VH-VL binders against q80uz0r647to840. Designs and how they scored, part 19

Target 1, 194 residues: q80uz0r647to840
Amino acid sequence: RALVIAQELLSSEKAYVQMLQHLSLDFHGAVLRALENVEQEGREPLAQEELRQGLRELPAICDLHQGILESLEQRLGDCGEGQPQVADIFLAREQEFEHHAAHILQFDRYLGLLAESCLLSPRLATTVREFEQSSQGGGQSMKHRMLRVVQRLFQYQVLLTDYLNNLCPDSAEYDNTQSALTLISKVTDRANES
Below, E stands for the ipSAE of ESMFold2; O stands for the ipSAE of OpenDDE; V2 stands for 0.75 times the mean of E and O plus 0.25 times the DockQ between their complexes.

## First folded at step 4 (VH-VL)

Design w50 (framework fv_rovalpituzumab)
Fold by ESMFold2-Fast, scan of step 4:
Structure w50 (fold): chain C 194 residues (1-194), chain A 120 residues (1-120), chain B 107 residues (1-107)
Amino acid sequence: as target 1 above (194 residues)
Amino acid sequence: QVQLVQSGAEVKKPGASVKVSCKASGYTFTSYAMNWVRQAPGQGLEWMGWINTDTGKPTYADDFKGRVTMTTDTSTSTAYMELRSLRSDDTAVYYCAREYYDSWGAFDIWGQGTLVTVSS
Amino acid sequence: EIVMTQSPATLSVSPGERATLSCKASQSVSSYVVWYQQKPGQAPRLLIYGASTRATGIPARFSGSGSGTEFTLTISSLQSEDFAVYYCQQYNNWPYTFGQGTKLEIK
């Protein structure tokens, strides 16, 4: 059922935003400080600048998904047991998705750059290990956490497709969900183009 | 000349606490994490935890949480490991070990070891 | 926690021969495996990290290979000083875990 799928979208967005907040508010700052110290000490990793630029996009990506989460909470709270209306949450954020999709899809690459930088910087490697062992991380590797940033766009496609298939074809929500899926697909395709 | 020098052997009764020191020299202390590993007589190696020497933040293996405290004194380039509520099966050689600069998780420099004997 | 299992427990070989030591992880550890050598009364000595990278000063006769769950340490032409206990360790996940060791002894 549509409502059940919309609830799954909300619950998975809550988990995702918690991970992004940890990555953005604590990890990002610590990593940038470690990279600055390496540069000042004359021990620059080959990938330092590109990784630094990519990680500076984390707060804006976090803000995008925090907004989505808040909108989902309001919409699903307000509809009770009625028909949910969630597709326009994505449509209202078309420009943000287009802007950030390129950076989101590069997180697999940023993970590789982070690993390379850790081999050259004991301080950075130490910071990464500390975050992996935080109580919030439960021992989960940074590889899996950073890959979830890329995976979230594809998870939207899956969840919105399941949602669409459980909506009345004559409803406004059906039309809006088709538009939202087109947006997410287009954004993913555009960001993947050279 | 990079080296880690540990405090001397100790004999303790069950229920006591022991604090082992590890003094680093020949490198920048705060640029490397310090790990603690123990080895019971005739047995293999067991990882106890590590400490970030720059921030002072420790991470402990689950078997030792609640009984171990790891600290550092950056002014003397010394790491400490205190184990409380000692049991006879805590009898072991305790090592401090520096993580290798080209790879996290590899220990390239080890202390000479501190034998802690727990007996009644 | 990830369990590291080494085999054989004891390997008897003659000087000049090749020794092959096995290390298996209970789940994938990628290439994040370290090998140490320990002689009686001494602290362990780092040999190999990242499954295949020799540490500084380690003779070329020592080589490591493997990824995922199966790893091998090979000593291609045994010298008298190579008879010791060898430990593997994974560092893909906390807690770091060691194998139980393989004792290399003279035949």
Scores: ipSAE 0.006, ipTM 0.499, lowest interface PAE 11.2, mean pLDDT 82

Design w51 (framework fv_rovalpituzumab)
Fold by ESMFold2-Fast, scan of step 4:
Structure w51 (fold): chain C 194 residues (1-194), chain A 120 residues (1-120), chain B 107 residues (1-107)
Amino acid sequence: as target 1 above (194 residues)
Amino acid sequence: QVQLVQSGAEVKKPGASVKVSCKASGYTFTSYAMNWVRQAPGQGLEWMGWINTYTGKPTYADDFKGRVTMTTDTSTSTAYMELRSLRSDDTAVYYCAREYYDFWGAFDIWGQGTLVTVSS
Amino acid sequence: EIVMTQSPATLSVSPGERATLSCKASQSVSSNVVWYQQKPGQAPRLLIYGASTRATGIPARFSGSGSGTEFTLTISSLQSEDFAVYYCQQYNNWPYTFGQGTKLEIK
């Protein structure tokens, strides 16, 4: 049923936003501070600067998904047991998705840059280890947390496809959901090809 | 050590309000959602709502219909739950509970509970 | 609102035996079910989340299974400390809802 899938979209968005807030507040700030004191020998600081620039995108990505979460809460709260209307939440954010897609899909590469930077800085490696071993993430590694940023776009495709398959084909929501899926697929496919 | 420590027991008259506090320690407060759950004597558990600790925005269960307010103070890592227009059937132990962000819906750390007694 | 129904209300078993507790949802909740243990005067303790994943520190004798509308908590080789009230909870839909509980008591 469509409502059940829409509720799953909401609950998973809530979890995702909490993780992004953790990355944006705790990890991003701590890593940036550690990078200020990294020692380098005979190599360009390009990897560290690229990592720094990528991590600076976290607050904006967090804001995008916080907006989606708030809109999902409002729509599903308002509809009660009725028919959900959620597809236009994504359509309204087309430019934000297009703007952030490149950075979102580069988070696997940013993870590689982080690993490289840790080899150059015992301080950074210690900082990353301390966050990984904290009670905050239930034992989730920093690699797992960063990869979830990439995976969320693919999760949208799965959830919206399941949602679409449970809607009346003659409804406005069905048409809007097809458009939302086209948007997410276009964004994801374009970045994968680049 | 991760802990949630709640304020002490309260005795209130019908029509009064009660405000329960929940102080978090041992983790980053804003990285976990906070939920409120109550349990009447000899009864089961009832979910009241949650608050996003990063944004301060709450979501309430319909059964409390405008009688509950949830807030946070990030500077003290403390969550609050205020329940207004108290009735005798609001007599319960009130819990705050941390929501596990990687597996949403699971409450992994709970406060010790605050007994609120509503009597004349 | 999704109604969670637990059965039986009370289960009397002997130490060393297997206990099987049932939880049924009024509509599909996927695998989004949590199990808690509560002893008198204490807050609930997380046992299982995602229908089948044991929480940190929970003994292997506790296992969860199920999806959709039917869920089971199994305690193999019951220990004396396992006699408590057990609650299931769904987190597929807001509001989150709990079952009424199953009390495990010594036969």
Scores: ipSAE 0.000, ipTM 0.457, lowest interface PAE 15.3, mean pLDDT 81

Design w52 (framework fv_rovalpituzumab; at its last look DockQ between E and O 0.23; V2 from the best seeds 0.00; counts 0 for: pae E 6.0 > 2, placed apart)
Fold by ESMFold2, look of step 5:
Structure w52 (fold): chain C 194 residues (1-194), chain A 123 residues (1-123), chain B 107 residues (1-107)
Amino acid sequence: as target 1 above (194 residues)
Amino acid sequence: QVQLVQSGAEVKKPGASVKVSCKASGYTFTSYAMNWVRQAPGQGLEWMGWINTNTGNPTYADDFKGRVTMTTDTSTSTAYMELRSLRSDDTAVYYCAREFYDILTGYDAFDIWGQGTLVTVSS
Amino acid sequence: EIVMTQSPATLSVSPGERATLSCKASQSVSSNVVWYQQKPGQAPRLLIYGASTRATGIPARFSGSGSGTEFTLTISSLQSEDFAVYYCQQYNNWPYTFGQGTKLEIK
């Protein structure tokens, strides 16, 4: 049962990394080009610079999760009858998750800046719509996709809690999973309070 | 007054091409996408494609790929749709329509339409 | 692509009565539906977007509802100018697609 949940963590991490790559490489470039036109019109340069800075955080978030994905693939690619061991993948990256907490707290602000910039720049709104409707981005609001950047940490809480409930309490993996949950909870508690 | 004014009716032979113009006024042309929609006599509406008026980047419905070209001239605030290799079943009224989009709500609509251009394809 | 199916094809109703027009999507489009009105010889007119929000200048007798795959346009007290063809359109995904139309005519 624990293995099934660990494999769900792997498969959802694959999907998350693909989403981050799309945001950080394809969408980011399109928005930067649209912002250049808005700046030529002289509209709200400070809000636009804050949005630009927030979008630059996406590569760092993407790099963190690519590392997590690589480790999950190695650990779960070799599973047989043994208990999975994935909790230390998160513990090994404790400092990077503290960095991610800062991104969570600012990301709601960046979502607000994107929405506000689109209200004042129909060109930016058109660029966002084009991306949303392209074959790579089709069918979902970009606002909702960017919200998922932070929602992944809450999803980790759910998955790791379910995983913990299916581990032997005497195992080292149980203890490590509790520690990983504590780490993630510190980050998500900051987001809830802000 | 926000307005889209299209070129006049045209009569064409099978195998010819037609280029319909759509001139925008009363708003910033390059800020809103332009759509093309057609309606055969007595029939419903059919979406033909979409163009980013700032970049000139078009996207075509599959049924029209290879036969349609959508362009813009930002200096005159005019969108163009050219349909090639005309057939009798291309007889229709062709509309341009402005798209507005609100990212906060996710609402989208064609809020301003041109008056339509009748293209008749007849031997 | 997403197919939009309207029913009935023709609806015969007397002035002053309530009309209910149906639109069904072949897959979920959330609330991403627009309703247009078209009178003979005229371009379509935007009525409702977001499934339920009236466009500027649209009388209160027009209302929309629905989410997912099933959507309804209701006209609560028909006036003589309301007899026209009505189209639903989804904007969830390209290609944008329209229903085939419902003709609302005098019974």
Scores: ipSAE 0.104, ipTM 0.630, lowest interface PAE 6.0, mean pLDDT 83
Fold by ESMFold2-Fast, scan of step 4:
Structure w52 (fold): chain C 194 residues (1-194), chain A 123 residues (1-123), chain B 107 residues (1-107)
Amino acid sequence: as target 1 above (194 residues)
Amino acid sequence: QVQLVQSGAEVKKPGASVKVSCKASGYTFTSYAMNWVRQAPGQGLEWMGWINTNTGNPTYADDFKGRVTMTTDTSTSTAYMELRSLRSDDTAVYYCAREFYDILTGYDAFDIWGQGTLVTVSS
Amino acid sequence: EIVMTQSPATLSVSPGERATLSCKASQSVSSNVVWYQQKPGQAPRLLIYGASTRATGIPARFSGSGSGTEFTLTISSLQSEDFAVYYCQQYNNWPYTFGQGTKLEIK
């Protein structure tokens, strides 16, 4: 029941971290350098600076989720067929979620800014396309990848709610999961208002 | 006004090399990737590879790796495709094609094609 | 590599009739399919991209549909200039791959 949902949380976190690693490592170096060239040619420094600052958050966001992934792997590996204990993984990272939430929620906006930059410089679009196709996962557009950054917070809310509904209400894990949901709900509500 | 004009037909012996050119006009050459596609007589289309015209970085289909080199000359807005160690089954029309990409939709297509270059490999 | 399979190899229809051409991918390509028309002695011509978006200047009688692994090109009320070979192509993954083509001929 709960274990099955916790395994889905782990499996989806693995896929998400792989996508973030590609986006952070490959996109950061070459695409950010290409954005600097667009800024120099277009003389539109404010919009480009906002995009660059947002994209520079990717390594820290990646580190956050890599930590969550490693903790989930350890906890679910150790529990066997027993009751999983995963909610405190999120609670331990409350300050990191609060710190990064603003940037995570802006990735839809960053996609729009990137698209505007590509319209001004079609060669930037070609560079973005090259990175999309060069990944081993192949084929997923930058639109898909950037929107997944925002969507992961909503996915946590859905998965943790399903998890909670399959826990004993008297357990410490039930209480911790409610607290984790409150944390995720807070950042998700901010997303709805943004 | 946007055009891709390719070099003329070539006749080569097995083991030789051929270099086909594709001159772009009517647009900013470095703003669009260039693809190379071939078509053997009476056969379908076969993708050979792609080159980023701004960086000069190529990507080749596995069947052509080791035998093909794609390059650009930005000063003349020209792309080149060189195929080495020619065999009789390399006889084909070779096309260059411009690729457009829309990041918001994820849509991609070869919107402008060269007229084709017939390369005949015969003894 | 993703294999694109077109059917039928040859489709015989009369002018004024509707033609439907099929293209199947060996794995999901989302909506990342392009259709080209090729006449003898000419380079391919872009018709449809993103599975269903007509390229500039393409007549409304051409329409595309599909997603995932199954795609269709439909030509309503065939004109004499529409008899040609049609190719589908996926751009989901490198290497880009084409179907083997469907020849549209007069019945």
Scores: ipSAE 0.506, ipTM 0.803, lowest interface PAE 2.0, mean pLDDT 87
Fold by OpenDDE, look of step 5:
Structure w52 (fold): chain C 194 residues (1-194), chain A 123 residues (1-123), chain B 107 residues (1-107)
Amino acid sequence: as target 1 above (194 residues)
Amino acid sequence: QVQLVQSGAEVKKPGASVKVSCKASGYTFTSYAMNWVRQAPGQGLEWMGWINTNTGNPTYADDFKGRVTMTTDTSTSTAYMELRSLRSDDTAVYYCAREFYDILTGYDAFDIWGQGTLVTVSS
Amino acid sequence: EIVMTQSPATLSVSPGERATLSCKASQSVSSNVVWYQQKPGQAPRLLIYGASTRATGIPARFSGSGSGTEFTLTISSLQSEDFAVYYCQQYNNWPYTFGQGTKLEIK
């Protein structure tokens, strides 16, 4: 049962990383290029810089989850029918989850800045629209895609809890999974404080 | 009140040019793209192109490339559309239309329209 | 370009009755469809955008539905002021394109 849940974790991570890669590479890049054009016009440079800084977390978050995915693939590929070890994948990346914390804390702010910037720049608006309408976008709005980044942590909580409930309480993996859940909870709790 | 007010009706000869103006008021002119749409008598709507009112960069429909020029004057919040080498089939009501884009939903639409400018091309 | 085809060309309906207008795209346009109303001698008026979102000030009797290639505008109970020409438009691909329009007339 624990293995089945770990496989669900892997499969959902694959799908999430695909979305995240598109967000990080195509959207982030396109928006930065558009912002450069807006900046050249001398309009609200401070607001634009704040937006750029907010969006900078996306590539870092993408790197984090790519690493998680690679580790999950390796661990589960070698596991066969035995008990998987996946909790340490999260624990080893505790510092990288600070990018998620930053994303959560700044989410409303940079989304608002993005919206404002799109109003001020039809070029930027067009860029964002083209991104949203791309084949890889699945028809989801920018806000929805940004929310998925936040929601993934809550999915971890659910999946890891279910995983925990199917582990031997006397196992090292059980203790590590509890630690991993604590780690994720610390990040998600910041969303409620903001 | 948000509105677009267009210039008056024009009568032109074949081969001539016409320049239609569209003055915006009640909102920040450079915050919305401006589109031009025409409608021949008794016919449907035809998109001609749009202009980025912030940068002044236009994009034209293929059918009008080479004959149309869209410009803006930010100091007067006015958009212009010039159509050259006029033909009889260019007889139509020409509309300017404000376009909004909502990044939260991804939705787009022409929410404000000018009253239209009739351009008649006759020999 | 994407071709938007509206049907029927003319729809005759009595006041108080339901009207259903169709718009079909030659290829998928996701939910990127807009509906406009136009009365004689007037500019088009925005009704629905994003296929199903009613514009500000538009009565609740107007509704839009559909995704992909098939879209519908519905007027649940026709009022006298609703008799006009209705256009659909896609903004999924350049160039923007309109349907040929449906004339809603009184029966």
Scores: ipSAE 0.146, ipTM 0.696, lowest interface PAE 2.2, mean pLDDT 90
ESMFold2 (binder alone), look of step 5: mean pLDDT 93; pTM 0.945

Design w6 (framework fv_rovalpituzumab)
Fold by ESMFold2-Fast, scan of step 4:
Structure w6 (fold): chain C 194 residues (1-194), chain A 124 residues (1-124), chain B 107 residues (1-107)
Amino acid sequence: as target 1 above (194 residues)
Amino acid sequence: QVQLVQSGAEVKKPGASVKVSCKASGYTFTSYAMNWVRQAPGQGLEWMGWINTYTGNPTYADDFKGRVTMTTDTSTSTAYMELRSLRSDDTAVYYCARETYYYGSGFYFYFDYWGQGTLVTVSS
Amino acid sequence: EIVMTQSPATLSVSPGERATLSCKASQSVSSNVVWYQQKPGQAPRLLIYGASTRATGIPARFSGSGSGTEFTLTISSLQSEDFAVYYCQQYNNWPYTFGQGTKLEIK
C-alpha cells in the first residue's frame, strides 16, 4: 500500500534528520574546535580546510531535510486513511536539492578527508570516537553516519519508486511522483558522474 | 617513550573511597583518551569508563555510574579514577589504558599502552 | 550491552601446534574487535585490532579473522612464550565489553 510506503518515507526521514542534526549541531562544532589546535601551530594541511568547508554545509543540508520532515508530518497527519500526497514536497525543493546535491554526494570523500585529518590530529580522532559513542542510537560509526548522507538520495529513489508502483496511474500523485523521481534520479546521476 | 605509571597498592574498608592515579609521559596527554579497566583476582577484564583528556568529559559504564568519578590534571599529565562506597567485590587490579586509533577499512580504536595496574584490596 | 563469549575457557596444547581461539558477540560488531594477551602479574598486551590487523611488534604467527558476530585468533606455531590468557574486546558500542578470556596452557 502507498500509505505504508509514505509512512516509511516519513519514519526514515525522521531518523535521518536526527542523525543529521547531531552531525551538524553537535559534531561539527567539536570538530572545528579540535582542528583549531592544529591551525594554531601553523601546520594546517589543505585536506583539513576542505573538510572544514564541507562540514560547514551541514546546517543548510539539515534545514532542507528538516523542511521535508515537517512537510511529510503535516501531509500524512492530514490524509488519515486516505491517499497520501507527498511528491510535491520534493518538487517544491528542486533548487535546494540541486544546490546541495554536490555536497551531499561528497560526504564519502569527506569521510576520507576526516580519516586523513585524524592522522594529523589525535584530538580529532578522540572527538570522532566520543561523538560515535555518546549520540543517541549507541555506537553507530562515523563511516556509517557519513555514508547515510550520501545514501539518502539513493534511498529516496528506491522509496519513491515503490510508492509510484502502488499509486493509481490516472492520479495527479502518480504524475507528480514520476516528476519527483526524475528530479532525484537527475541529482543522483550527477553524483555517479562526479 | 610512552609510559603510564600508576599509584601504589591500597587497602580499604567497605564503604570507603579509593583514588587511583595514572601519570602519562612521552606523548601529548590531551591528544588521547584514557580508559579505566579492572580485573578481580583470577577473573576477566571489565571496562569502567573513558575520559576525554582534552575536554575532561567522562563516560562511565552503567555498573559504576553514581560511584565512580574520572578526572584529569593536564598540568601533571595525570588521570584519576575515584571509586566510592567500596564493597569486597571491588577488590581488583585497576588499570589505566590509552586509547588510540587506526584508519583502514574503517576507524579502529584500541588500547595501545596500559599502566602497570594498581591492586585495591577491600576488606574488613 | 554487547556480550562477548570466548571459547574454549581453557585450551591445552603443545609447543609447535596451532591454536585457534573463538570469540562470539551477542550482536554484530562489524570488524570492531581487539585481541589482548595477558601473562600472570602483567598488564594486557595489544595483539590484533580491527579484527585482523596485527599490532606493531607482534609476531607473524598471530593472526585474526572474522566480522559481524564471529571472530577467531589463530597462533600458527606455538612458542613457549605464547602460553597466556587471551581476551577479545568489542569497541562497536559503549560500554566496551571483554570476553571472559581463554587460557592457553601447556599440555
Scores: ipSAE 0.166, ipTM 0.659, lowest interface PAE 5.6, mean pLDDT 86

Design w7 (framework fv_rovalpituzumab)
Fold by ESMFold2-Fast, scan of step 4:
Structure w7 (fold): chain C 194 residues (1-194), chain A 124 residues (1-124), chain B 107 residues (1-107)
Amino acid sequence: as target 1 above (194 residues)
Amino acid sequence: QVQLVQSGAEVKKPGASVKVSCKASGYTFTSYAMNWVRQAPGQGLEWMGWINTDTGKPTYADDFKGRVTMTTDTSTSTAYMELRSLRSDDTAVYYCARETYYYGSGFYFYFDYWGQGTLVTVSS
Amino acid sequence: EIVMTQSPATLSVSPGERATLSCKASQSVSSNVVWYQQKPGQAPRLLIYGASTRATGIPARFSGSGSGTEFTLTISSLQSEDFAVYYCQQYNNWPLTFGQGTKLEIK
């Protein structure tokens, strides 16, 4: 049962990282280029600067989750029906979670700033539409993708709690999973307060 | 003022290709995407695809994939639409149309300016 | 794809009368509907976007309403210049789709 949950964590992380790579490598660069042209024409408002600063966090957030994905693939690739060991993957990244959680939790705000900025820049609006259409996700794919950035931390809490409940209480993995949950909860709570 | 001026009427034989041009003026060409829409005689409007005028990247409607190519020349503010392997049922007026953004319902777009149209007649 | 259905195909009315044109979507398109006017030999002209917002320069006698799947274009006091074909279009989903048109003609 625990292995099934760990495999669900892996498969959902893989899908999430693919989405983050598209945002970080394709969308981020195109948006920054569109915003640079607006700035050079003397049209940039303060909202666009805040959006640009927020989007610059995407490559580092992507790197964090790529690391988690690679570690999960390694651990579960040769697990068979054995005992999974995944909790320390999160514990090893405590500093990264502490650094990035505040920015991750602001992506719903960045979505609003993006929509506002599109009113001032037809070029930016065209860039957003091109990204949305290429995603095959329907009319609100940008909203969906940016909100997924916020939601992933909460999904970790759900998945790790389910995982913990299916582990032997005497195991080292049980203790490590409790520590991982404490970490995720702490950084999520602290970021919401700041 | 914004103007989209298209190339003149064409008569082609089945199996030929046609390339229609659309020259923009009165605005920054690379700030707005360009769409292509056709209308067969006595029929309604059919969307063919669009091109990002800043990046040059086109996106085609499924019915036209494999037969259509959309390009731009930013130095002349001109968009092009080439349709290959022409059939008699490709006889239509072909329009270029500029899109604009509307925030009220999210990230959505409509056509605010249209070219005058180019009649393409395919007959043997 | 979303199918847009306009009715009637032809509406015969006299100048000074009120005309109401219908446009129905096969599934919800929110308020993401545009109306275009096309006169013989001319390109379509933008009338209304977002179901109810008049484009710049469009006379107040033109009004749009509706949301979800049912939309209407109303011309409150027909002028001779209003006799044309009217098209609705949804921009909620890809691909973009148009109605088949309603021809407004003199009775």
Scores: ipSAE 0.018, ipTM 0.550, lowest interface PAE 6.6, mean pLDDT 83

Design w8 (framework fv_rovalpituzumab)
Fold by ESMFold2-Fast, scan of step 4:
Structure w8 (fold): chain C 194 residues (1-194), chain A 124 residues (1-124), chain B 107 residues (1-107)
Amino acid sequence: as target 1 above (194 residues)
Amino acid sequence: QVQLVQSGAEVKKPGASVKVSCKASGYTFTSYAMNWVRQAPGQGLEWMGWINTYTGRPTYADDFKGRVTMTTDTSTSTAYMELRSLRSDDTAVYYCARETYYYGSGFYFYFDYWGQGTLVTVSS
Amino acid sequence: EIVMTQSPATLSVSPGERATLSCKASQSVSSYVVWYQQKPGQAPRLLIYGASTRATGIPARFSGSGSGTEFTLTISSLQSEDFAVYYCQQYNNWPLTFGQGTKLEIK
């Protein structure tokens, strides 16, 4: 059912936000400090500079998903066993999705830049490993954690499509879900074209 | 030329502490993590922990937590491993080993250079 | 923790023969396995990392293979200097874990 799918969206958003908070609050600051130390030594390669600029987007991306999580918790808590209303949560954040889409989808490229930077800077590589050891990481590598940033948009497409297929076609929620899917697809397609 | 030179052999009584040093040369000390590995006579290798030479932050294996302290002195490019409350079964050769990055799909590390080892004998 | 199991514990072979040493992980470690050689009275020496990449200066007779849970080290034409203890280690998961070693001895 639609409600079950909406609850899956909430549960997966909770897990995603917890991972993203760890990346944003703990990891990205430490990585930026390590990269700037390399710069101060006059040894910064281009890959490290590009990676640093990309990682500075993490706090804003974290804020976006924290807002989505809070809205999902409220909507699904309030609806009980009734019909869920979740599509407008995404539509209300259209500007944020459009603004951050390129950065979210570039995390696959940022993983490549991070790997290259770690090859050139064992100091940075050591910093990455410290965060991988964290119990908060659930035993997943930093590669898997960062890749989840890219994967979340594709997960939205899957979950919202399943949700749509379980809604009454005459409902406002059906129309809003189609609009939300269009938004997420537009964002995803734009990045795939780059 | 990368070199890791360790302090000399030690003989200790049970309950004492030992502090082994590992002086690095031939590379930028703070660019590579340092690991400590021990080997009891006739036995295999046992990982004790590692230290981030840039931040000074150590991480210890569970079997050694509470008894081991790893530190660095960046001004002398030296890593230290202190083991407390020594028991007879702590008799081993203690190695420092430099950790390096494997290029590929991960940020995982292996030991490319090892110190010559420090024999610590614990006997009453 | 991941348990690394090496077999056999001792392998007796003659110079010029081929030796194959096995290393098994209790769960997948991808290709993140390293092999070390240790001669009596010496520190371990890096031979192979990433399951199959020879370290600088390591002769071509040493080769590694495997992925997931099963790994092998092969020495194609044994020389007298190759009789030593060989250790495998995984570096995919924390804590880092070593196998118990395989002693390569003269038959």
Scores: ipSAE 0.006, ipTM 0.501, lowest interface PAE 10.7, mean pLDDT 81

